# Ledger of designs, part 20: VH-VL binders against Putative transcriptional regulatory protein rrnAC0199

Target 1, 159 residues: Putative transcriptional regulatory protein rrnAC0199, of Haloarcula marismortui (q5v5e2)
Amino acid sequence: MDERIDPDELLAAVGFDADESVLTRRQAEVLALREHDIRQSDIGELLGTSRANISSIERNARENVEKARQTVAFANTLTAPVCVDIEAGTDIYDIPPTVYAACDEAGVEVNYGSSNLLQLIDDAVDGAIQQDTVQVPLRIDVTNDGVVHVRGQSAERTE
Short names: E, the ipSAE of ESMFold2; O, the ipSAE of OpenDDE; V2, 0.75 times the mean of E and O plus 0.25 times the DockQ between their complexes.

## First folded at step 12 (VH-VL; framework fv_lutikizumab)

Design p3 (at its last look DockQ between E and O 0.32; V2 from the best seeds 0.00; counts 0 for: pae E 2.9 > 2)
Fold by ESMFold2, look of step 12:
Structure p3 (fold): chain C 159 residues (1-159), chain A 123 residues (1-123), chain B 107 residues (1-107)
Amino acid sequence: as target 1 above (159 residues)
Amino acid sequence: EVQLVESGGGVVQPGRSLRLSCSASGFTFSRYAMSWVRQAPGKGLEWVAYISGKGSFTYYPDSVKGRFTISRDNSKNTLFLQMDSLRPEDTGVYFCARYHTSGYLRWTYFDYWGQGTPVTVSS
Amino acid sequence: DIQMTQSPSSLSASVGDRVTITCRASQSIRSWLTWYQQTPGKAPKLLIYAASSLESGVPSRFSGSGSGTDYTFTISSLQPEDIATYYCQQYYLFPYTFGQGTKLQIT
């Protein structure tokens, strides 16, 4: 059927390369089709397998994506001499002084003013700031070059 | 290319309210934090309000805290300052100003200012 | 709040003179300081950011230097169009504060 979405065209459009990805090509096909709101049963028909198998492939694909995100976050943390954990409920205006003090202690020069730091937080985690308070735990890393990375922290990673 | 145009200033009696507007064009408004800065006649500049690009947080110095409210409508590219309980010392020219963000998000200084709108609070 | 103190409050100088204005912060601001120029009747204009970086389109006679708490703004050869009030502002911590300004006049 020529009118159906072609997963090969979807993957080519984004430049997918299985040799450079944690995803298998089949996993990438399933994720791409799901982003177009195609039902798992219809994906099964397109790919010649059952809905149950598609469900398993999608679950595994999403787990691999999440692991890749965590791997990148870990690598960034290893190279950052400054790491600051911010608890939920923190007044946002306490965050810049805390980061600057940690940078002083580590001998790292950071080139962000207070409003930039708060904007980075606001951009990095949707809903992280409400009523001038932090809504979720945050991790702020500063590299030797003064580059700032912000991420939300997930629950304890044991189970 | 970047333009910031203030309006809504005027003469009011103490205790009354004014609402200032700043119309923005020539840039992606929602990416930029904004402030209002005022200048009393013959005096220096005073920073009076801050709002983040998404409008998720604001800041006010003690001189206006509780009386002024900064807000924005990103769909209309407009910044606002609601000024309540006005006092004679609030008299001055009110500028809207845009924070620098282009290139590398390392800077938090004003790179563009509007021309200002005058506010006079006098009985 | 971080207080910013400019010196002098006003000065007069002749065309061609070297002009120096200082700005002192009540605590270290890590070079997070701007210099603005406000010509009479106009909005302020950015000249210098990050204490020493010249904004695009600003004449090279303007410069800035300093670190920690002490900052200096210099006009190497004063021109008639430089008549203005000059302000420093720190953008290290909220609230962002300005110096009181330095009014510059030509003699």
Scores: ipSAE 0.363, ipTM 0.652, lowest interface PAE 2.9, mean pLDDT 86
Fold by OpenDDE, look of step 12:
Structure p3 (fold): chain C 159 residues (1-159), chain A 123 residues (1-123), chain B 107 residues (1-107)
Amino acid sequence: as target 1 above (159 residues)
Amino acid sequence: EVQLVESGGGVVQPGRSLRLSCSASGFTFSRYAMSWVRQAPGKGLEWVAYISGKGSFTYYPDSVKGRFTISRDNSKNTLFLQMDSLRPEDTGVYFCARYHTSGYLRWTYFDYWGQGTPVTVSS
Amino acid sequence: DIQMTQSPSSLSASVGDRVTITCRASQSIRSWLTWYQQTPGKAPKLLIYAASSLESGVPSRFSGSGSGTDYTFTISSLQPEDIATYYCQQYYLFPYTFGQGTKLQIT
């Protein structure tokens, strides 16, 4: 464990505001420390609690982040100038050009590199990408400010 | 402390194969995309391969596409580069590099590099 | 592919001098640019990311600027330990591409 790590300093550095976040301060602390590759056991020691508790906190924190992300993604779908549907079986190499072309047509500047865009897809939808191929239908929305949102499409989703 | 240690370099004849390894430590390996970058003797840097953290997708430049395969074993914190059909122009030092992916940072970059392993392809 | 044109290829300057290196992309890379330092026999070291962000632990005499296609790397006051080859790299689109490098020497 890096003894120089201060959770308060970490949160301050990233501009965490508990009043503006869906995360509790403790959740934010845990995620911040985990982002710095601190082990759950070490975090537990640092914060004076058990590893099990840290694990629970981290899980809940990540769930909250995911819920928030999905909520924002949904909201943005309603107003996003760019909306791209990606079919299952699509080669991942075709995704960035498709998204960029749609953004260009809409006059939106997207600030995502190819790797980041694909990483975002892979992170947003578990199992979405395997062996350089899209496994499930995806919806990619880009906001006016160039933020990309990715969601999986289920056959039952009436969007 | 983040460490990347390349191995597997050597001298091979054209058309032969070589497998490089990169041992990673000091960070959660599976959370980071990784790349190989090579440098021919007295020349600049050339990106060779990219693999996502989960290994779900890869990228290659045309110069090595179809010949090189990047892979990883996250359980062993090891990155691999299988090099087939080697050519003299593949000669150089091969570096593994960590591609920084932060949940808090918008920007990504190669933040850590190994010391490299030399590969020589000659008749 | 995005071509990165780096200039000059070589540079000699005195200790204390201001040094500037330029990198031009064949298309906009939207600040997805890094600067690396490489000393002989060593791996590249990250100095600047996102065109202008200084990596942690890197001396403040190093800086980067630019947008769109044109970027600059600056050493405000050259030090003896700065003898190295410097590279720019775009990581906006695959394939990732590097500039040709600038070999910096001290007179």
Scores: ipSAE 0.418, ipTM 0.754, lowest interface PAE 1.3, mean pLDDT 90
ESMFold2 (binder alone), look of step 12: mean pLDDT 91; pTM 0.909

Design p4 (from n4 with heavy chain T101I; at its last look DockQ between E and O 0.56; V2 from the best seeds 0.00; counts 0 for: pae E 2.8 > 2)
Fold by ESMFold2, look of step 12:
Structure p4 (fold): chain C 159 residues (1-159), chain A 121 residues (1-121), chain B 107 residues (1-107)
Amino acid sequence: as target 1 above (159 residues)
Amino acid sequence: EVQLVESGGGVVQPGRSLRLSCSASGFTFSRYAMSWVRQAPGKGLEWVAYISGKGSFTYYPDSVKGRFTISRDNSKNTLFLQMDSLRPEDTGVYFCARYQILGRYSYFDYWGQGTPVTVSS
Amino acid sequence: DIQMTQSPSSLSASVGDRVTITCRASQSIRSWLTWYQQTPGKAPKLLIYAASSLESGVPSRFSGSGSGTDYTFTISSLQPEDIATYYCQQYYLFPYTFGQGTKLQIT
């Protein structure tokens, strides 16, 4: 029998510390085993739980990883040298030239082609694009290393 | 393995309509933008339609704008091209193609075998 | 719209020759250019993206270079299986456009 895969050894090899991670130890174990192509049912047997529970743990683990990536991206964007506000009603095909022009003015080389920018908008804000038109105000930030972040804006509140 | 299979081509009279289908498998269809690219006999490639992964936006070159409509059914992993008011110059092989976006890079990474369309009297 | 112009429109070469094809854009496309190969009777195949990056599984005899408006595709030592029509395509701005193609034949 092949018992070479030990989740404790896998996590130790990468220096995993649950106190410094958004992942629980169990979530990290499941992700590590999945990276070694272990079926969810076999992970369930190894960890003493059902395949359905493993599936839920994996889903939640991957959600936590994605949220962590987005948190880091947000923090980096707060100091971005290029910020472009896009009003609702804007033709989406005007957005890439606008972003490129703002980046050129700031001396920043953007890392995203036109279809990638539109896909980022479509993915980042639910319902942001309909019929080739922006549906909610957007903010597009470009970091000094050319990475693009997109977020929706609520109507400004007046104090 | 990524597979794209076009169907629905044929011979039609000018002014008529034709609907092409592209069946996709081997990847998460809804995560990818898709396009139709055509090739007239003995001619080069011409991009004719683009649709985002969610179907939230589309784009057409002037040569077909207003006559062609791209659409997708993500529950059935199927891409469509509705071609109205067909002209003899629309004659060619029509490929469906998956549009890959990797960071800043974008390109058609997988193509179907194509379906022939002939518009003639 | 960005026009892509390829040169030459056709080319004959012998096995082992160095082959060069050029593609000129009507405006800068920031190296966001792809090269495709189409063998007769078949669908196009991606060779090079981002002007110079080789797609996985593509032989190293294929290469691309260029920036701004001027791009070059090279086969360092032509093989019989390389006989095809080659297309450049820009993906900088919609609408995405192809060059008219370069037909490569063996002598």
Scores: ipSAE 0.383, ipTM 0.668, lowest interface PAE 2.8, mean pLDDT 87
Fold by OpenDDE, look of step 12:
Structure p4 (fold): chain C 159 residues (1-159), chain A 121 residues (1-121), chain B 107 residues (1-107)
Amino acid sequence: as target 1 above (159 residues)
Amino acid sequence: EVQLVESGGGVVQPGRSLRLSCSASGFTFSRYAMSWVRQAPGKGLEWVAYISGKGSFTYYPDSVKGRFTISRDNSKNTLFLQMDSLRPEDTGVYFCARYQILGRYSYFDYWGQGTPVTVSS
Amino acid sequence: DIQMTQSPSSLSASVGDRVTITCRASQSIRSWLTWYQQTPGKAPKLLIYAASSLESGVPSRFSGSGSGTDYTFTISSLQPEDIATYYCQQYYLFPYTFGQGTKLQIT
């Protein structure tokens, strides 16, 4: 019996609230199903729509998530006790120690391991890391509660 | 069901090379970082290589740095370990492991059964 | 590198006993600790992650605790199937490092 994953159950389990989310319910459903490695075609069948539509929904959903992430990151930058600028060409091995040192100086406990920190960078900024080297300037902010936010910086940013 | 199957192990002489493979199934391979962990006969576990989901960055301990290369082909759901300049101390069972990220926590949640590597003259 | 000191290296206990294994890191690893079980000839199996989180499907008799540098793994009531070697691992910093292992036997 193909235990058909119920999208409603999935959303309930993760506590999705449409009123508190930048995602529509449909977007959330699609992302939840995709997180369970369900194919777009199968999702389309399950939800009674086309694969193409599911693809579009997923894309838009992911875009919204990214926009939300960037917005939160920006907001946190305004109050972050730790701000670390990483230059292009930096060896990724130097990033965690730099961030940790800055956190220590600020008295902030960062709750990210080295791999997670680098993964966060790689996920936050597409193409930021290639062959163990930073490709674009980055700004890493750490909040008082130890949350790390990563943004790409344009070379011309006269802050 | 998540499955990891290692292959490519064997007996080689010191200084030779060997290439291990790990075939992954049951999950979106590219979304997960992967590692190799080895175990010498009758000894403990030793981490030997890490690769990000996209393959954009890698990590090695000093014990294998410059000799081992971890890589992946996400289109084929396959992880690789190129081992060059092999030494007797490299002898052991080599496991591939999936690196799970859950919130702020990460961990190796799935392991293959391992492939044996013997380096001897 | 972060050194993981696991204790004891071996222990023997009876069925039903409470078993405790400790792992000490050379520096704080901020709960980035896993416990693995390995039976002879098998791959390691994840039991505990994030120092105290029980992996799905793992019996509730297994638990983990600790913070900073000191961590404890506990089996509340030892079962025959628990005969294995147990390992702690830190994944806070590269290189990832394991404890030496604890070989658990049943008397």
Scores: ipSAE 0.565, ipTM 0.787, lowest interface PAE 0.9, mean pLDDT 92
ESMFold2 (binder alone), look of step 12: mean pLDDT 91; pTM 0.913

Design p5 (at its last look DockQ between E and O 0.49; V2 from the best seeds 0.00; counts 0 for: pae E 2.5 > 2)
Fold by OpenDDE, look of step 12:
Structure p5 (fold): chain C 159 residues (1-159), chain A 120 residues (1-120), chain B 107 residues (1-107)
Amino acid sequence: as target 1 above (159 residues)
Amino acid sequence: EVQLVESGGGVVQPGRSLRLSCSASGFTFSRYAMSWVRQAPGKGLEWVAYISGKGSFTYYPDSVKGRFTISRDNSKNTLFLQMDSLRPEDTGVYFCARYQTGRYSYFDYWGQGTPVTVSS
Amino acid sequence: DIQMTQSPSSLSASVGDRVTITCRASQSIRSWLTWYQQTPGKAPKLLIYAASSLESGVPSRFSGSGSGTDYTFTISSLQPEDIATYYCQQYYLFPYTFGQGTKLQIT
């Protein structure tokens, strides 16, 4: 383990505030260390706990982050000037042009390259993309300030 | 320390196949998209393939589409480029590059390259 | 495809000189531009990303600017170790494309 890595310094550097975060300090510590490619076992040793506990903490932390992301995405959907529905079976190559066209029509500038947009989809919805094809219906929202939010849609909600 | 090491280059005849590998270390491989970029002798850089971190999607320019296949084994921290139906114009040094994710993504780390020569 | 037109193709300057390279995209790339340095026999090295962001560890004499279709790379005071070929690259849309390169030499 690199002795140069201090969780407190890491959190301070990124401006972590437990009162303003859905993450606990411990969760934030674990995620910060993991972001630096520190093994769970090494984190456990550093923090004086078991690997299993670190694994649990990391999982919960990531779940909280995802919940927060989805909540924010939902909130933004309510006011987003751009809303694009992507059907299952869509070629991923067609997604960026579709989104960009919608943004242009709405007068919104989006600061996402094609790869980043697809990466957002891939990260936001597990299994959404396979072999360059969308596997599940998606909702892509773009806010007035050009932030892209991606959510999976259940086929039943198209009513 | 981030390291990318290409291998598999060599001399082949036109129409033949070659498989390149890039061994990655010093970072969580699966978290990063990867690309291959080539450089013909005395020429500029040409992007030839992109693969997402999970390997769920890929991109190719028209110059290699249908002939080249990028893939990865995240369990082995290895990136691959299968090159089929090779042409003389495919001759060059092939680099693997890490694609940094974020607000502004970019190729932040490059290997030293592996040479590929396609000649009769 | 987005074409990247880089100029000049070659440049000779003296140590201490200000050096400027330009890159023009055939369409707006919205600052999704990188500048690379490549010395002979070596891999490209990232210098600038997002048009104007200096990569960590890169000397401050290097800078980038621009928006839309027009971008500029600058070396404020040329050093002997800066002899290399420089490339711009857009990564806004696939396929990613590079400029033709600028070979920089020191007089």
Scores: ipSAE 0.570, ipTM 0.781, lowest interface PAE 1.0, mean pLDDT 92
Fold by ESMFold2, look of step 12:
Structure p5 (fold): chain C 159 residues (1-159), chain A 120 residues (1-120), chain B 107 residues (1-107)
Amino acid sequence: as target 1 above (159 residues)
Amino acid sequence: EVQLVESGGGVVQPGRSLRLSCSASGFTFSRYAMSWVRQAPGKGLEWVAYISGKGSFTYYPDSVKGRFTISRDNSKNTLFLQMDSLRPEDTGVYFCARYQTGRYSYFDYWGQGTPVTVSS
Amino acid sequence: DIQMTQSPSSLSASVGDRVTITCRASQSIRSWLTWYQQTPGKAPKLLIYAASSLESGVPSRFSGSGSGTDYTFTISSLQPEDIATYYCQQYYLFPYTFGQGTKLQIT
C-alpha cells in the first residue's frame, strides 16, 4: 500500500486521454490530486511548479469542466422532444405539474419526483429559487429517455 | 462512510419547544437535500420536513406546518429541526434522512433516530 | 395531500411462500414510488424505487410493479430475514407520504 499518490496511476485508472478531453493532461492531473485532498502547494512541488500556477490550472480546469457540461446540455436541448419555458415569478410548486403535463403530451416518460425536479433547478441555476418563487426565466428540456436539463434564459461567466 | 447522527430529543411538556440536530459526515453535505421523518411508538413513518441542499426551499405537511422549522448550517454539516408548540401527537422517534442525488427522490441514508416525548 | 393506502396491514406467511403487498394512491403518482423495509429498532432500508427498480444489493426475490394509482410489492419466496414492516412512499408531489405499513410475520 503506497503512502503517496501518483497522478499517472490515477489518470491511467480512469483511462484519461487528453486527445479526447476538454482537459489538458496537466489540468487532469491537478483535478485528480485535488480530489484526493492534496494541497495546491504540495501539488506544485510534485509537478515542479508554483502554488500560484497550480491555482490557475485548477481554476481553468474547473471552468473547462463546467463549459463542457453546458455544451452537452445545449446539444441535448436541440434534440429534446419536450421544452418548457418557466417565467420569473412562477410558484415553484407549479413547475413539476407543468413539466409532467408537457411530457405526457409528447409521450415522454419521466420519472422525477417534484422535489428532485426542484432540486435540479436549484443546482443548475444559481439563485433560481428563493422563497418558493422562481427568480429568473428558466428553460427545462426533457430528452426521449426522460433526462431533464435546466438552464437560465441567459448567463455569462467572464472570469 | 456516510454517517447521520441525531441529537436533542427528550421529554418536554405540551406547548414547549425542542431543537433537534443531525450531524452529517462522510459526504459533501450541501449537495444533498434532507428531510426529517418521524415514527410514533408502534406506528408508521411520517414525513415532517424537507430542505433543499442550499436551503433555498423547504416544505412541511399540515400536521407540523407553522410549528416546525427545518434549517441547515452547511458550514457545520448540520441539519436542524426547531419544534415549537409541541403536542402529545408529536411524540416519536425522529430520523434525519438524506435524499440521493439525480432523478430519483428516495432516502439512501438514515440516522439512528432521536426520541421525543411530549407529555406532562 | 396524496394518501397512500397499503393492504394488508399485517400478514403471516411461511418460509417459501409468495407474499404480495399492495399500495394504492389517492391520485396518479406516475410510478414515483418507493418501497422500504424496516426491522424493529432500525431505520428503514430502501428496496425498490421508481415502482419496479431494485436498489443495488437487494435480492432478486423482491420485485415491484404497477402504475398510476395501483402498485404491488412481491416477495417471490419468503425468507426468515424478511420479517419486517414494509412501507410504500410516494415522491410525486409534496407532501411526500408513506403508506401506513404492512407488518410481515412468519409462522
Scores: ipSAE 0.358, ipTM 0.637, lowest interface PAE 2.5, mean pLDDT 87
ESMFold2 (binder alone), look of step 12: mean pLDDT 92; pTM 0.914

Design p6 (from n4 with heavy chain R31S, light chain A50K; at its last look DockQ between E and O 0.51; V2 from the best seeds 0.00; counts 0 for: pae E 2.6 > 2)
Fold by OpenDDE, look of step 12:
Structure p6 (fold): chain C 159 residues (1-159), chain A 121 residues (1-121), chain B 107 residues (1-107)
Amino acid sequence: as target 1 above (159 residues)
Amino acid sequence: EVQLVESGGGVVQPGRSLRLSCSASGFTFSSYAMSWVRQAPGKGLEWVAYISGKGSFTYYPDSVKGRFTISRDNSKNTLFLQMDSLRPEDTGVYFCARYQTLGRYSYFDYWGQGTPVTVSS
Amino acid sequence: DIQMTQSPSSLSASVGDRVTITCRASQSIRSWLTWYQQTPGKAPKLLIYKASSLESGVPSRFSGSGSGTDYTFTISSLQPEDIATYYCQQYYLFPYTFGQGTKLQIT
């Protein structure tokens, strides 16, 4: 019996609530299924739609997740007692000490080890770190509770 | 089952180079940072090198900085340690270790059996 | 660099005894501490991570505690198979550093 993955069961298991999510139910379904390594074509068959539609849904879902992440990061920046700007070309060895010093000055306890902090940067901004060097300008925010948020600094659109 | 198997150890003269390898299996290699840790005969453990999962960044202690290079080939599930300008004090068993991440915490959870390196005139 | 001072360097105890090893960091490592067991000729084995979390498969007689700079490793009831050298390690800051080790023997 091909234990047909039930999207509803998947969403229930992870506690998805459409009223509290930036994702639509369909978007959540697609992402949940993709996380279980289900092909877009198979998802299309399962949900009664085309592969192309599933692809579009997945893309939009991922975009929404990213937007949500950026929004949260932005909100946190507004209240973050620690804001550190890292320039492109910075040696990664200088990043943890800089962040920790800023946290100490602000009286914030940061709960990230050096490796975890750098990993967070590398995960948050694709291509941010190459060969032990920062490739793009970064902003690192640390909240009062010691949570670190990393963003790429977009070139000031001189409007 | 997670397995780490070191190789490439041997006896070399001071100033020479040696390249160690660590073959990884039983897990998604690229998802884990890796390290080398060494142990001199009858001595304690010393961290030697760190490399991120993607290989984007590396760390070294001052004792080996500029002489050792950690690298990885994720397509081959292999970790490397290039050791140049070897010194007698570099003598010891070299272990590769997997760096597990649990939330914001990371730690070495699996170690290989080690490969011996002897630097002597 | 963060210095890890481990004590004692060696310890002898009887089967069934409570064994305690301490590790002091030169600065706060905020629970980024591991305890390893190493038997002769073998690789280190992870016992405790995050100062007090027991690794899967490790017997419950092993425990860790502490915060800030001071940490303790405990074996509640020493067993013959526990003969080994034990190491603490901080992984809060680079370079990662280990304690000097504690050689544990059974009397």
Scores: ipSAE 0.624, ipTM 0.817, lowest interface PAE 0.9, mean pLDDT 92
Fold by ESMFold2, look of step 12:
Structure p6 (fold): chain C 159 residues (1-159), chain A 121 residues (1-121), chain B 107 residues (1-107)
Amino acid sequence: as target 1 above (159 residues)
Amino acid sequence: EVQLVESGGGVVQPGRSLRLSCSASGFTFSSYAMSWVRQAPGKGLEWVAYISGKGSFTYYPDSVKGRFTISRDNSKNTLFLQMDSLRPEDTGVYFCARYQTLGRYSYFDYWGQGTPVTVSS
Amino acid sequence: DIQMTQSPSSLSASVGDRVTITCRASQSIRSWLTWYQQTPGKAPKLLIYKASSLESGVPSRFSGSGSGTDYTFTISSLQPEDIATYYCQQYYLFPYTFGQGTKLQIT
């Protein structure tokens, strides 16, 4: 016999506490159910609301999660033991070995494979990668926990 | 439901060209890196091309570098493989594969059915 | 390039047997390794990622272990539907490479 997913049990299993989270309880419920591949329309039926409302809640929840991730990344990067500067014109396939070597020297275990590192760069800095080449100078920081943050020079201003 | 459907395979003479297509559905195509993986008859798997979700970077093993070109049209949810200067050793079934790159996880999570390519005189 | 050496190239076992397959990388791949199952005439299917993490919906009789350069794949109690060829694949550094495959048959 199949059992329906219970959001209260999902949240209890991970120790969710709305008073200690950037997520509201409803936002956490929606994210937990989506992680179990439950469609938005089915979540709406389960929670007594429309699919459109579930879609809005999910979007807002994911925005909150992303902001929280960036805040933690910033705080951890402030004291990162590994800092790697990458010049514009660098072949992107040289970047992962460079990061791994710096982490090895510092005794830090990085939590990212090579394609993940390149994807982080591509996502973090608009236009950073074109035709397998870095387009702007980059700074890559790796925390003691192996978390990677990528940043580049500020976007060019026009007057 | 994630679906990947390859097409464009066939029989061609050595030195000729062939263009493979892979139609994607059931996911946000532009958010995922894609690859082509081939398998010669009775032999193992060989990765032959990689392209990032935005198309910002590609990678090829030496066996096909300079002859094969991977590309994508994100507005049409379609992946391509242009195969030039084909050789008999390029014979095999060509699979389109989705590469999971969200977060810290990366691996081929969905594969198409494959399209056969035969290069012979 | 990182060479992946998989052994044995083929093996036969009986239903209920424990089966192990090994995969050795030419350098450390820091557990960035997948195991795939391929039934003849079909596309590969992901079983295990990051060396030891079981993909959703994969039976618990499948497992993986290892670190550094040496990895193992185990079927704890072989079933008839497990007849396939099994591949390891590293995704640590480009170019991504596969082991040669292990064809599993049942006697």
Scores: ipSAE 0.406, ipTM 0.670, lowest interface PAE 2.6, mean pLDDT 86
ESMFold2 (binder alone), look of step 12: mean pLDDT 93; pTM 0.917

